VH-VL binders against p58978. Designs and how they scored, part 16

Target 1, 218 residues: p58978
Amino acid sequence: MTNTEIFNKLTNAIVTQDIAGCAKLTQEALDAGISPLDIITKGLSPGMKIIGDKFEAAEIFLPQIMMSGKAMSSAMEILTPELEKTKVEGEEGTGLAITFVAEGDIHDIGHRLVTTMLGANGFDILDLGVDVLNETVIEEAAKRKGQKIILVGSALMTTSMLGQKDLMDRLREENLRDSVKCMFGGAPVSDKWIDEIGADATAENAAEAAKVALNVMK

## First folded at step 5 (VH-VL)

Design s44 (framework fv_retifanlimab)
Fold by ESMFold2-Fast, scan of step 5:
Structure s44 (fold): chain C 218 residues (1-218), chain A 122 residues (1-122), chain B 111 residues (1-111)
Amino acid sequence: as target 1 above (218 residues)
Amino acid sequence: QVQLVQSGAEVKKPGASVKVSCKASGYTFTSYYMNWVRQAPGQGLEWIGVINPSGGSTWLDQKFKDRVTITVDKSTSTAYMELSSLRSEDTAVYYCARVPYKFGSGYAFDIWGQGTLVTVSS
Amino acid sequence: EIVLTQSPATLSLSPGERATLSCRASQSVDSYGNSYMNWFQQKPGQPPKLLIHGASSRATGVPSRFSGSGSGTDFTLTISSLEPEDFAVYFCQQRSNWPYTFGGGTKVEIK
């Protein structure tokens, strides 16, 4: 089968909530010599976009999107070790990515994908998890002043976005703003919002997050 | 008991500024976002903006960005909304309303202030 | 911004009758299985009072005759049997995206 056929089958496995099929197709794609990154960006992520669009249109409900998330997670369990093997040997540290989901927010599918993509592209990872206080993020950054650091936060709803602005304000107050780069993502996060709060970047989706982060850290 | 108490009615001339206060009691002030909403006589409700009392960060509707400032005084558990360059069409009842800083659709503007009438006339 | 359109603008009904109020959003107010649509009641000289949150959940102390339904872009508030105290203006409100917006209101008045 062609790579396009494999990608289409992976996309369909996500959309149809086929957890076992998604894992099997992911392994088959790896066995066929397809890069882990292409499996994610061309096969799996398009499926998550379709399911997200259907959910927004009220064509599916929470149980279906959660099952698609499980299908995605089953694939990522296979892909994560392979992504780690594809790191550029001898790279002297792109920097540290401190990853977190904003206080008040518990959605982790996009967060896990972003964290994995950053690690695969040469970042060292400090994953703080979900529902993370700004104080915690500030403390972790302050401990590592003088290192190359990018703060990577996500917010799924508008109320957690104010936390991103508070984080930026606190970085300035603590004289840490110039010591870090800041990238925020999530459905309500836009380029206009990034400009408004004075952060460095956003990525349209988790699959592009590593490329954007690499550009920001140059 | 949870309560939001607003300052009294104001009468202002066009071009002046007005500052409305909203004093919170009966809950942890910094655990709830504070929103401001206005209603012109006989008209519907219009959202102005929101503040996070903990960090002081605000988001304002684009219509109000150039004329509205929202602030808080944590020591008195009081939120303020200041509207400048007043026009006759700013005549309205101004409300403060709280919402929890929590994920989920189950959270809404559950407690409102009594409202402050601001009249702009010369 | 998300525009909320309420219909009808006015409902003239008698006590005991059923009231059905509609609210339509210009785009979906749903996120991850949750509808960020709320309903408020307002009587003259009073601030709005929360009736329904998350499209269908009644707020504390709200009588069972009030119910909300809908998802995505189309929402309904139903009052199964109007009581004298229910004659008021009703507003829908979305909290899915900034700026938060309100519908224009539906006035339920005595026939």
Scores: ipSAE 0.007, ipTM 0.552, lowest interface PAE 9.1, mean pLDDT 84

Design s45 (framework fv_retifanlimab)
Fold by ESMFold2-Fast, scan of step 5:
Parts: sequence; C-alpha cells; structure tokens
Structure s45 (fold): chain C 218 residues (1-218), chain A 122 residues (1-122), chain B 111 residues (1-111)
Amino acid sequence: as target 1 above (218 residues)
Amino acid sequence: QVQLVQSGAEVKKPGASVKVSCKASGYTFTSYYMNWVRQAPGQGLEWIGVINPSGGSTWLDQKFKDRVTITVDKSTSTAYMELSSLRSEDTAVYYCARVPYKFGSGYAFDIWGQGTLVTVSS
Amino acid sequence: EIVLTQSPATLSLSPGERATLSCRASQSVDSYGNSYMNWFQQKPGQPPKLLIHDASNRATGVPSRFSGSGSGTDFTLTISSLEPEDFAVYFCQQYSNWPYTFGGGTKVEIK
C-alpha cells in the first residue's frame, strides 16, 4: 500500500462519514511511518474540503457535514499527541497563539485542527477552548501585554461572527489592539469581513492557518 | 430616542426597480447591522439580507442576490434596499430592522422601521 | 435552510385565558447554552415587535405575562392571562444560521 493510497483512503473516510474507519486509517498511517502533518494535510484536510464543496453545491446537508466533522475529530484525537512529540522547536520570536471558539458556538473540529497546526509550526499555544467569552480573551491578552501574541478565533454562526467585531472593538477600547495580531475563521468569515472589522487575517483553510499566522507575526 | 423611519409607498410596473430608504436616529448608525425583511399581503415574513453600515459589507439570501443591492449613506445615517426586475409577487411591505454586534448594545431585531408598501402592478 | 413550523395556525381564546404557542425547528438552533430563537408580536398595519429574545428572555418593556421556554428544536411562547391588546399574530424567528427564517405565524383571536 503506497502513501498515496493511504491518503486517498483517509480522504474517502472523511467524505463518506466513516468515523471508525477514519480513526483506524489514521493509526495505520502512523504505524506506516507517515508524519502526523502529512496525514492531516494530504489525507484528512482534502476530505474536509470535498465535503464542504458538496454542501455548497447542495449535494449533502448539514447532518452529513457534522458526521464528517466527527470523523475528522476521531483522527485528531490520535494525531494531536503525536504532533506535540514531533513539534518543531519554535524559532526565537515565533510567539504565542491564544486560540478559542466564540461564545455561543460549540463547533470545535476546525478549531482543534487550527490549534494543532499552529503548535506543530512553532507557536506556543494557550487554548481557551469553545464558547469563550470575549472578556476572557481580553483578560488573557492583557496579562501578556508586550509579548508576541496572535489571537486565533473561529465562529461558525452569524451571531458568533458578530462577536468577532465586538472583540475587535473591545481590543481598541482597552488599548490592546496594537499589542496583538488577530486571525479569525469560520464558515461566514471572509477577507471582506476581516477588512470590515479591522482584523489581520482569516483562517478559512485550517491546513494553511499556521503559514498565514507566521506571515502575520513577521 | 431610537427610531428607524422608512420612505413612502411605491407603485411600480413589472420590470422596474424600486429603492426603499431607512433613516436611523437616536443611536450610533455604524454600531448596528441593518436587516431587510418583507411581508406579502396576508403572508409571513421573509428575510432578504443584511448590511454592516461601517464598511458596506452585505449578506443576501440566495434567492435575492441577483436582484437586490443594499447600501448605506453614513453621512445621513440611511440604509437603502434596491430591488430590480420587479414582478407581481414582489408586492409586499418592506421593513428594515437593526441587529447589534457590540457587547451590551440591545438585542437582535429590537427596533424596526414602520414599513414601506411596494405594489407591483401593470 | 432551517424551517420553522408554528402551531396552531389559529388560537381562539377569551380574555383572561392562558395562551400556549408552539414553534418547531427542522434542526437545532442551540449552541453552547444559547437558543437562537426570537418571538415577535404583530398587529395589522404595524411592524413586528420583539417580545422574547434567545428563547426565554423578555425584551425591554414587555409585560411579565409573556414568557418563552424551550431549547433545541421545540419552543413555546406562553401568555399567562390574555389582555385585550394581546390578540395579534405571533411569529417565531431563528438567527442561528443564514438565511434567517420565520415561522408561519399563530393568530391569537377572540373566541
């Protein structure tokens, strides 16, 4: 079985909502010596892209996307510890990523993937989890004024997206906006929205999130 | 006193365009999103779309995206909804309604305009 | 899109009686302890008026006889004792997902 065959099987497991198969194939890929990062970027993430495109084309509906998300989550439970073992030592000055999902939102699959990719690419991680109050984010940023920080938030609902604007407004009011970089992602989030709220970047593609974050922090 | 005041009733022929205005007062115009909703006579409410007055970004229901343009004039605190290629089934009362995006700034759809009746007839 | 089904379509009651209105969503409108469901009152010739936001919170100035309850897909608006001014059409509305959608309405009318 070639690496390409393993990646194709992982992609298919995501697309077909095969939760148990996705976990099994992920473990088999690790046992075959494939890097955790390659499993994510070449196997799992392509599957999430396909399922998203199918949803946009009305070929599948929300329940199928949720199940594909569970398949991804099952793989990430296996891969996250492995990525931490193989974490590239951060370059001096890489910085701290404070990661969170907006208040009122529980859809953490994309958040988990983004957080993992940031850590694998040299960021120190402070993961606040899901359903996080903007006040909590502000407080954690204020404690670390003067450090290299990027706030990485996601919102998967329109109401959660409104919360991203509120966070930006509060950073300005607290005189913290210039002390941090801000990257937001989620289904309704676009480059146009990022410009609108005055944030620094979007993390729409979790597989590329670390590269975008590194560019923003330079 | 927070208020949304809409333009007056319009009568249009099929194929024409109509532009409805919604003038805000009593609050910071750019701190609230403006939504547009319509209601055909004797029928329910149908959401059209929303605009962020600060930057002019819009989100439209798919069924309206090729015929509706939502804009704002920040100098007059006025939002506009323009609907083109009018058909008889577009006959409805059109409402504007605000939604906050800032902590502590009220609730979604808490203030509505009085409505503008648009009649499309030949 | 999320479809909201209100029942009954018409509720005929007398002043002083309790009114119970139902709204069912085709999928959950909940996310981490919040239900993205609003209730509006509408009278002829007037715009909708917000009564309940986020399933159970009364809007400012709304009398205590109005209450909202429910989570997930099943929601209820209750008017504990109908006053003459309460005879109107009531709409539920979700703002969990785009497009925002409204129920078909329940008309509360005098028996």
Scores: ipSAE 0.006, ipTM 0.454, lowest interface PAE 10.7, mean pLDDT 83

Design s46 (framework fv_retifanlimab)
Fold by ESMFold2-Fast, scan of step 5:
Structure s46 (fold): chain C 218 residues (1-218), chain A 122 residues (1-122), chain B 111 residues (1-111)
Amino acid sequence: as target 1 above (218 residues)
Amino acid sequence: QVQLVQSGAEVKKPGASVKVSCKASGYTFTSYYMNWVRQAPGQGLEWIGVINPSGGSTWLDQKFKDRVTITVDKSTSTAYMELSSLRSEDTAVYYCARVPYKFGSGYAFDIWGQGTLVTVSS
Amino acid sequence: EIVLTQSPATLSLSPGERATLSCRASQSVDSYGNSYMNWFQQKPGQPPKLLIHDASNRATGVPSRFSGSGSGTDFTLTISSLEPEDFAVYFCQQRYNWPYTFGGGTKVEIK
């Protein structure tokens, strides 16, 4: 099977909610010598983008996206240990990503994928989880002043987006704004919103999030 | 019992400023966004802006951006809306209304203040 | 901004009759399987009262005769059998994006 063929099958497994097939194809890809990062970026992530776009367009509903998320999680259970094996210990990394979902928001599939992609691309990870208070984010950043840090937040509701502006305002008030980079994502987050609140970046999907974060941290 | 209680009616001259208060009780003040909406006599509802009481961050409609300031005092669970450079067209009832942001709790203006009539006349 | 157009401006009906109110948005107010459209009732001298949130969910304490439907750009509020207390002005409101916007209102008045 060509790499293109296996990537297409992985993408289809995510889109069709084939949990067992996704795990099997992921293992076959690893056995064929395909890098864990390529499996994610060229096979799995494109499937998540397709399913996410369908969900946003109301062509599918929460049960379907949850099942695609389980297929993705099944693959990531196999890929995460392989990514950890290939990480070069003791070499200077790209920096620390502090990842979180905004207070009042519990949507975690996109958050987990972004966090995993950042780790796969050389970031050290401090994952604060979901429903995270801005005070917690600020405290963790303040403890690490002087390190290369990017704050990576997600919000899937327009109501939770005000928390992103609040975080930016508090970073300025605490004299921490210049000590961190800030990248926000989620369906309602736009380039206009990022510009308006004075954050550094947004990314349209989890695969692009790692690429954008690397560019921001240059 | 959850309540939003607003300050009393105001009569102002053109060019003056007005500051309306909205005191919250019966719930955790910082767990809900506070919105401001106005209604001119016999007209529809017009959204002014919103504040996150936890951090004080605001978003204002472009029509009001240069004349409106929204603030909170967390110690008294009170939100304020100040409108400057008043015109006769600003004559309206001004309402505060809360919006929950917690996922699964609903996405609505479920509790409103009683309204504050602001009359702008010479 | 998202413009909401309500029709008709006025409905003249008798108690016991069905009321059907329309709200049309200039763009879709749907995201992640949810429609961010609310309905409010307002009586003279009172603030608006929430009836329906997220297109079809009745607010706590709202009678079952009130129902909401629709998705995307086209939404309907239905009152299956008008009671005397239901004669009021009804507004739709979108929560999809800031600025939040309201429709012009539909007045339901007694015939």
Scores: ipSAE 0.007, ipTM 0.501, lowest interface PAE 10.3, mean pLDDT 83

Design s47 (framework fv_retifanlimab)
Fold by ESMFold2-Fast, scan of step 5:
Structure s47 (fold): chain C 218 residues (1-218), chain A 122 residues (1-122), chain B 111 residues (1-111)
Amino acid sequence: as target 1 above (218 residues)
Amino acid sequence: QVQLVQSGAEVKKPGASVKVSCKASGYTFTSYYMNWVRQAPGQGLEWIGVINPSGGSTWLDQKFKDRVTITVDKSTSTAYMELSSLRSEDTAVYYCARVPYKFGSGYAFDIWGQGTLVTVSS
Amino acid sequence: EIVLTQSPATLSLSPGERATLSCRASQSVDSYGNSYMNWFQQKPGQPPKLLIHDASNRATGVPSRFSGSGSGTDFTLTISSLEPEDFAVYFCQQRSYWPYTFGGGTKVEIK
């Protein structure tokens, strides 16, 4: 089957909530020599876009989008180790990305995709996961003083956004603000918000996140 | 029992400032954001802003940023809203209301203070 | 800011009748699989009381006759059979984006 056919099948597996099929097709794509990044950007992510659009149009409901998320997660379990092998060319240390979802938020899929894209684009990764205390982020940054570090946080709800502001305030209080770069994402996060809290950048989606992070770390 | 108890009614002259308190009890004060909302007599509800009691960070509606300060005293589990340069159109009942910040916690603005009437008149 | 428009402004009904209240947002209040629309009841001299959170979830202690539905920009609060204590003003409120905003209210009054 052509690469286009494989990508279309991956997209359909996400859209139809086929968890096992999505994992199987992902492995088949890897076995066919397709890059992990292409599997994500050309097969899986288009499916997540379609399912999100359908949810917004009220053609599907929360249980279905959650199941599509599980299909994506099953693929990412296979792709993450492969992406870790395919760091970009350069020999120059890009830096460490400390990735996390704000305290109180458990949205995993977008976070995993951002983390994976950063790793694929040359960052070393320290993934703290979801529902992460600001204190934990500060401690991990402080342990690595002198390294090139970007803090990459997501707040996927307005009720968790003040955590990003609190993190910026804590970095200033601990005299760590100048030692790190800070990039925040999530649907309620805007350029205006980034300016207001004094962070360095935001990215609209996971693919853009890697490009923005590289520019910030220049 | 979870309660938010606000300070008593205030009568102020135009140009003065007012500071309303909201004392929390029956829950962990730093685990909920505190919001302030006002309602002019016979009118609808208007959101003023929010504070995270744990870190002290605030977000204020643009129209209030120059005149409102929201603070907390963690030792007394009390939130404060101070409004300066009072005008007659600031006459309203001012409410505090808590919001859980964790995903899946379920209830937003689930507990409200009883309200504080602030009257601005000559 | 997101503008919330409630209709009708006033509903005149008798006890036992069904009340249907509408709230329309100027843009979607859906985010990450959730619809961040709340409903409150307010009686004279009292603070607002939470009835429904996140479009369709009934708050603790709220009678089953109250239900919420909708997604995106169009939301409905339904009271299946009005009791005397249900005659009040009802407000919708979005918490999807700052600033948080409220609708103008629908007054449910006795016919």
Scores: ipSAE 0.037, ipTM 0.572, lowest interface PAE 7.5, mean pLDDT 83

Design s48 (framework fv_retifanlimab)
Fold by ESMFold2-Fast, scan of step 5:
Order: C-alpha cells, then structure tokens, then sequence
Structure s48 (fold): chain C 218 residues (1-218), chain A 122 residues (1-122), chain B 111 residues (1-111)
C-alpha cells in the first residue's frame, strides 16, 4: 500500500465514521514510518474538511459530526504522544494561544485538533471552548496586556464566521489590536476574508495552523 | 461526583411565569450542553430545548419558542429555564439533562436532575 | 419531526422471563453506519436513566442483561432475564435530528 492509499483510507474512515478502522490505520501508518504530522494533514484533516463541508451543505447534522469526531479522537489518542515527542523546545516560551470557537458554533472537532497542535508546538493554552462570545475573548485579552498572545478562533459555519469581523472591529475599538495576533480558521475562512477583516493569518488545516501561528509570533 | 440539582416545586396561576434552576457540579459546566425535558403526570417525555453554557446559544422546539427562555450563569454553574404564559397543560415535572458536545464522547442525555414539579392551578 | 412508536404499551411478565421492547421511527435514524437511537429506564418518582446509546452500546454501569439492537427504523431493547428492579417504564429517543423526540414508552410490569 502506497502512502497515498493509506491517506485515502484514513480520510474515508473519518468520513464514514469508522472509529476502529481509523485507529488501526493510524497505527499502521506510524508503523510504516509516516510522520504524525503527515497522518494528520494528508489523511485525517481532509476527512474533517469533507464532514464540515457536508454540514454546511445541510447533508449531515450534529450527530454525524460527533461520530466523525470520535474517529478523529481515536486517531489523536495514538498520535498525541508521538507529537509530544517532537514538541518544539528550548525556547523560554512561544506565547499564549487563546483558543475558541465563534459564538453560534458548537462544533469543537477542529477546535480541539488546533488546540492540541498549538500546545504540541510550544504554546501555552487558554482554551475558552465553543460558542464563545466576542465579549469574553476581548475580556481575556484585556486582562493580559503586554503578554505575547495569539487569538485563535475557529468557525465551521458561514453564519458564525461573520462574527470574526465584529471581533476584529472590537479589538481596534478597545485599543487591543496591536497587543495580539489573530488567526482564524474553519471551512468558510479564506485568505480574502482574513485580508478583508484585517486579521493576521489563516490556515487550511490544524497542523498548518500551528506552523502559521509560530511564524506570526516571531 | 457529577450531579444536577434543581430548584423546588412551584405552584403558579394561569398566565404567570415560572423559572426553574439547575445547578451543576462535579464536571466542567461549559463542556456539556444543558437540555430541558418535561413530563406531564402519567405522560411521556417532551423535549423543550437546549443551551450551550459556553456562549449561551439556545435551540428550542418550535412549540416553545415564544414562551421559553433558557439561560446560564457560568459563575455558579447554573442553568435556568423560564416558561411564560402558563396554562394548566403546562403542569409537569421539568428536568434538566446534560449532553456532551465534544468529540470522543457519547451524544446522549447521560446525567439528569431530580426534576421540578410545576403545578398550574386554574 | 421524527415520530417514535413503541410497542407494546404494556408488557406483563414474571421475574426470570425475557423482555423484548420495540421502537419504530417514522424515518431512518441511521447515518454513516451509525444508528442514533437511545434507550432510557424510568422508575416511579425518579428521572430517566440512560441504558443504551447509539442503538447497541450499554451505558456505564448498566448490567449485561440489557442489550439494544436494530438499525434504520426498527429498534429493539432486550432484557435477557428480568430482575425485580427491572420493572419500570422504558423510552426510546432519537438524536438524528432536531427536535429530539421520545417514544411513548413501554411499561414492563409484574404478571
């Protein structure tokens, strides 16, 4: 079996909610010498994007997303120890990542993956959870003026993504914009959207998000 | 120990409002949805709605949308369900019940409050 | 909304007997190889207790005599050998779509 074949099988396991198969394929990929990051970015994350796209199209609902999340979770249970072995170290601190899912959005699958990847790459984590009010994000940022902070927001739906513009506007209004970096992700989030709202970055998947976050925090 | 403790029984007149509380303990309050379900005496279970305690977003059954408000107080880990314009048909035991929303856990009403009897006297 | 029909309404049995409870959905509650059907037990004066989630998975602490089966629109809860504490009302519940709905219940009573 080629690497492409195993990645396609991992993607299919996520999409078809094959919890046991996803864990088995993940272990087989590791045993074959495939990196944890490649397993995530080329196998598992594409499946999560497909599921997110289906949800936005109203082809599936929250229960199906939860089941795909269980398949992803089973793989992450195997991958997390491997990622921790490769954690970036030696620096005093990369900074604090304040992670959240936008108000009106209850999907934490991508959020948990992004949070895990940020932590594995040296960030301290303040996880605010899902369906988070912009007011709460602003308050947490304001408490920590002068700290090296990146706000990492995820939105799986177009309606919850629109709240990201309000968050950016409020950061400017409260004179906090220059005190933080802002990275937004999720299926509807694009580079054009980031430019339009004046945020710092986006990424197509959780592993890319961690690398991009490291770059913007330089 | 995971526990949901509800407020005590209420007796109301038709047209009044009632507000029932549900205090959570033993788990991270914002990691679970809080659902409200009622049961009229000798009848089956009827789902009212759900709230995400993290942001306060609610989803209600269409029949309750104009009369029910669900809220939370994160500082006390307490959820509230307020039902207005009470009718005798609203006489029921009202339950809160949690549901996980994070991947890697079951999607079922796994822990329930003890119930609050609301009696609407004509 | 998805309508759940439970049968029979009442099941009169003796301790040691096998109980078979049915739940029929007005439309499929299956998606991607999973059945979004749950089962609850309710005793007088108590809230419902989760027994089975996702058609066939026993909740923590639920005795092995309880089992769930089925897919699509037809689901069954089985109690292999009734114990005195099992005489209760049982409800099925779907979480495939909003609003969440419950069946009318099956009362398992002593013969």
Amino acid sequence: as target 1 above (218 residues)
Amino acid sequence: QVQLVQSGAEVKKPGASVKVSCKASGYTFTSYYMNWVRQAPGQGLEWIGVINPSGGSTWLDQKFKDRVTITVDKSTSTAYMELSSLRSEDTAVYYCARVPYKFGSGYAFDIWGQGTLVTVSS
Amino acid sequence: EIVLTQSPATLSLSPGERATLSCRASQSVDSYGNSYMNWFQQKPGQPPKLLIHDASNRATGVPSRFSGSGSGTDFTLTISSLEPEDFAVYFCQQRSDWPYTFGGGTKVEIK
Scores: ipSAE 0.000, ipTM 0.434, lowest interface PAE 13.5, mean pLDDT 82

Design s49 (framework fv_retifanlimab)
Fold by ESMFold2-Fast, scan of step 5:
Structure s49 (fold): chain C 218 residues (1-218), chain A 122 residues (1-122), chain B 111 residues (1-111)
Amino acid sequence: as target 1 above (218 residues)
Amino acid sequence: QVQLVQSGAEVKKPGASVKVSCKASGYTFTSYYMNWVRQAPGQGLEWIGVINPSGGSTWLDQKFKDRVTITVDKSTSTAYMELSSLRSEDTAVYYCARVPYKFGSGYAFDIWGQGTLVTVSS
Amino acid sequence: EIVLTQSPATLSLSPGERATLSCRASQSVDSYGNSYMNWFQQKPGQPPKLLIHDASNRATGVPSRFSGSGSGTDFTLTISSLEPEDFAVYFCQQHSSWPYTFGGGTKVEIK
């Protein structure tokens, strides 16, 4: 089977919510000598983008995207140890990514993928999870003043976006704003919103999140 | 019993300011965002903006951001909307309405205040 | 800004008849598998009352004769058999993006 053929099968496994098939194809790809990063970027992530686009178009709903997330997670359980083995010396000064989903929001599929892609690209990770209080984010940033930090948050509902504005306002109030970089994502998050709240960046999907974060941390 | 109770009717001259209050009871005040909406007599509804009562952060429709300030007093579970530089076209009933930000805690605009009529006349 | 267009402006019907009200959005109000479209009922001298949230879910205490449907940009509120108390103005409202916007309203009046 060609590399392109196996990438297409991986993409289809994500799209069709084939948890067992996704894990099996991931192991087969590794056994065939395909790099863990290529499996993610060329096979798995394209599938998550397709499923995300279908979800936004209301062609599928939350149970289906959760199942695709489980298929992705089963592959990542196999790939994460391999990524750690092949991790080249991280560029000194890449920094710490503190990742979280806004208070009141429990959507974690995109968050898990963003967190994984940041780690695979040389960031140290402090994952705070979902439904995270801004106070918790502020406290973790304050403990690490002087370190290179990027706060990576998401909000998947318009009703939780004010939490991102509140976080930015509080960072300024606590004199922490200039000591961190801030990247926010999620369907309601736009470049106009980022400009309005004075954050540093947004990314359209998890694969682009790592590239954007690396650029912001330069 | 979840309620939003607003202040009474106001009559103002052009150029004046008005401050409308909305007192919440029967729920955790900081678990819901507070929205302000107005309705001119016989017309449709127009959204003004929203506040997070916990952090105090606001978002205002661009039409209002130079004239409106939304604030909260957590100790009294009360939200305020102040509109300055009043014009005759600001004559309307002003409503507060809650929106949950936590999953499973309710529905957007499920509870409204009774409305405050603001009349702007010379 | 998402513009909501309601049609017709007025429906003149008799009790027992079916009412069908339309709301069209200038762009999709769908996000992450949900349609962020609400329907409100308003009677003179009263604040709006939530009838349907998120396109198709009836609010607490709302009679089963009220139903909502649609996704993306095209939404419908249906009242299967009008009762005398249902003659009112109905507004659609999107909460998908800021600023939140309302339709111009459909008046359901007795014939």
Scores: ipSAE 0.011, ipTM 0.561, lowest interface PAE 8.6, mean pLDDT 84

Design s5 (framework fv_retifanlimab)
Fold by ESMFold2-Fast, scan of step 5:
Structure s5 (fold): chain C 218 residues (1-218), chain A 122 residues (1-122), chain B 111 residues (1-111)
Amino acid sequence: as target 1 above (218 residues)
Amino acid sequence: QVQLVQSGAEVKKPGASVKVSCKASGYTFTSYYMNWVRQAPGQGLEWIGVINPSGGSTWLDQKFKDRVTITVDKSTSTAYMELSSLRSEDTAVYYCARVPYKWGSGYAFDIWGQGTLVTVSS
Amino acid sequence: EIVLTQSPATLSLSPGERATLSCRASQSVDSYGNSYMNWFQQKPGQPPKLLIHDASNRATGVPSRFSGSGSGTDFTLTISSLEPEDFAVYFCQQRSNWPYTFGGGTKVEIK
């Protein structure tokens, strides 16, 4: 079948919560020579967007979103090793992503996927890991003043999310705020929170993080 | 074969310290977090803390923060949990358990050590 | 800290009967489209064994009679037809938030 047909089937598998079908179609797409990135951005992520829109419209509820998330997860387990093999680090003009999980937070699955997606989309990566002090983030940004930099932070707890405000305040204090872009993610992170602390963006999920980051860095 | 092997049973007096070891084999030691969990006789499971073997960062439950130290020796793929100022209520079986972090594979504690009985008595 | 409450504390059943075990969280354990709730089986003198991860996924080698369901704050472990080796204590565990917490356990005992 054509690439468009494969993408449409992947999108439908997400929307219909077909976990096994999603994994099978993902492997078939890879076997057909389709890039891991295209499978995510043109097949899988559109399905998550549709399911999200239906939830906002109260056409579906939390259980359906969770099942679609499981279908997505089954595909990503296949795609993540392939993304690491095909990443295009060092491509000129995209910029540097400094990625980290907030101090006191050790949940790193989302962080690893975001970091992988950014690298696959042409970002140079400086991955600071988990349990990262704001001081460390500031120091790494200060060393690179004048470069195109996006700080990409994750927090899965309200306590560690409050550290994002401290980071923004310190960037302003150190005269670094205008030198970087800031994107934060995690379960408690909302558009309202981003506006409140004066950061630049949040991403709905790891697969969309690279698209959001590229848009922020334009 | 993926395996976690713990040190043998310990008998300690109140106020002493105990250091339990957990030797990993069959996998890349630094790619998995190592957790410590205890179980008092006839009771449920109580999480103590975790270490990231790669960076050495540790996170402890608040009630253990002042008495527990978790460390690793990368050269021997061994994790250690040291509990100080022992009390009779610290009598328990202590387990190490690894946590893999994979996309789509949400294991919490997929491989456990056999357990180390620590008895605190005067 | 997320508190996990398991019910019933004890379930007395015969081989061949269905067992339904409940675990309720004090707040949601959902994140990134997933429920970070796990189930363990423990037999006397043995370490816990992982049965179910992320609410509904059977661990490798776990028989199909074990199934997990639920989302948010309410979770269930079901054993469709009890075998003699299934009489054990079962614990739920969340890894959504720090610190990781376990439920008090449900003992499934022979009637």
Scores: ipSAE 0.006, ipTM 0.453, lowest interface PAE 11.4, mean pLDDT 80

Design s50 (framework fv_retifanlimab)
Fold by ESMFold2-Fast, scan of step 5:
Structure s50 (fold): chain C 218 residues (1-218), chain A 122 residues (1-122), chain B 111 residues (1-111)
Amino acid sequence: as target 1 above (218 residues)
Amino acid sequence: QVQLVQSGAEVKKPGASVKVSCKASGYTFTSYYMNWVRQAPGQGLEWIGVINPSGGSTWLDQKFKDRVTITVDKSTSTAYMELSSLRSEDTAVYYCARVPYKFGSGYAFDIWGQGTLVTVSS
Amino acid sequence: EIVLTQSPATLSLSPGERATLSCRASQSVDSYGNSYMNWFQQKPGQPPKLLIHDASNRATGVPSRFSGSGSGTDFTLTISSLEPEDFAVYFCQQRREWPYTFGGGTKVEIK
């Protein structure tokens, strides 16, 4: 089977919510010598994008996207140890990514992907999880003042998105704004919103998030 | 019992400012965003903006950005909307209304204040 | 901004009749498998009252004669059999993005 054929099958397994098939195809891809990063970026991540687009278009509902998330998780259980083995020690300029989903928001599918891609690209990771208070983010950043840090947050809906503005305002209030970089993502997050709140970047998907974060931390 | 109680009617001259209050009771003030909406006599509803009572951050419709300030006093569970440079077109009933920020809650705008009539006349 | 257009502007009906109210959005109000469209009832001298949230979910205490349907850009509020207390103005509202916007309203009045 060609690499392209394997990638297409992985994408289809995510889209069709085939948990067992996704795990099997992921192992087959590794056995064929395909890199963990290529499996994610060329096979699995495209499937998550398709499912996300369908969900946003109301072609599928929350139970279906959660099942696609389980298929992705089954693949990541296999890929995470391999990514850790092949992880390049971060260059002196890479830094720490503190990752989180905004308070009031429990959607973690995209968050797990972004966190994993950042780690694979040389970032040290502090993953705070979902439904995270801004106070917790501020405390973790304040403990590490003087380190190269990027805060990577996501929000699923407009009501939780306002929390990103609160975070930016509190960083300024606590004299921490210049000590960190800030990248926010999620369905309602736009370049206009990033400019308005004075954050540093946004990214359309998990693969782009890692590239954008590296550019911001240069 | 969950309630939003607003301040009383105001009569202002063009060019003046007005500050309307909205006192919350019966729920955790910081667990809901507070929205402001107005309605001119016999007209439809117009959204002004929102505040997160926990952090104090606001988002305002571009039409109001230069004239409206929304604030909160957490010690009294009260939100305020101040509108400056009043014009006759600002004559309206002003409402506060709550919206949950927690994911999975569809009960946005489930509780409204009784409304505050602001009349702008010479 | 998302513009909401309600039609008709006025419905003149008798008690017992079916009322069908339309709300059209200039762009989709769907996101993450949910339609962020609400319906409110307003009577003279009162604030709006939430009837339907997220296109089709009746708010607590709202009678079963009220139902909402639709997705994307086209939404409908139906009152299966009008009661005297149902003669009021009805507004749709989208919560998909800021600024939140309302339709112009449909007045349901006694024929």
Scores: ipSAE 0.007, ipTM 0.544, lowest interface PAE 9.3, mean pLDDT 84

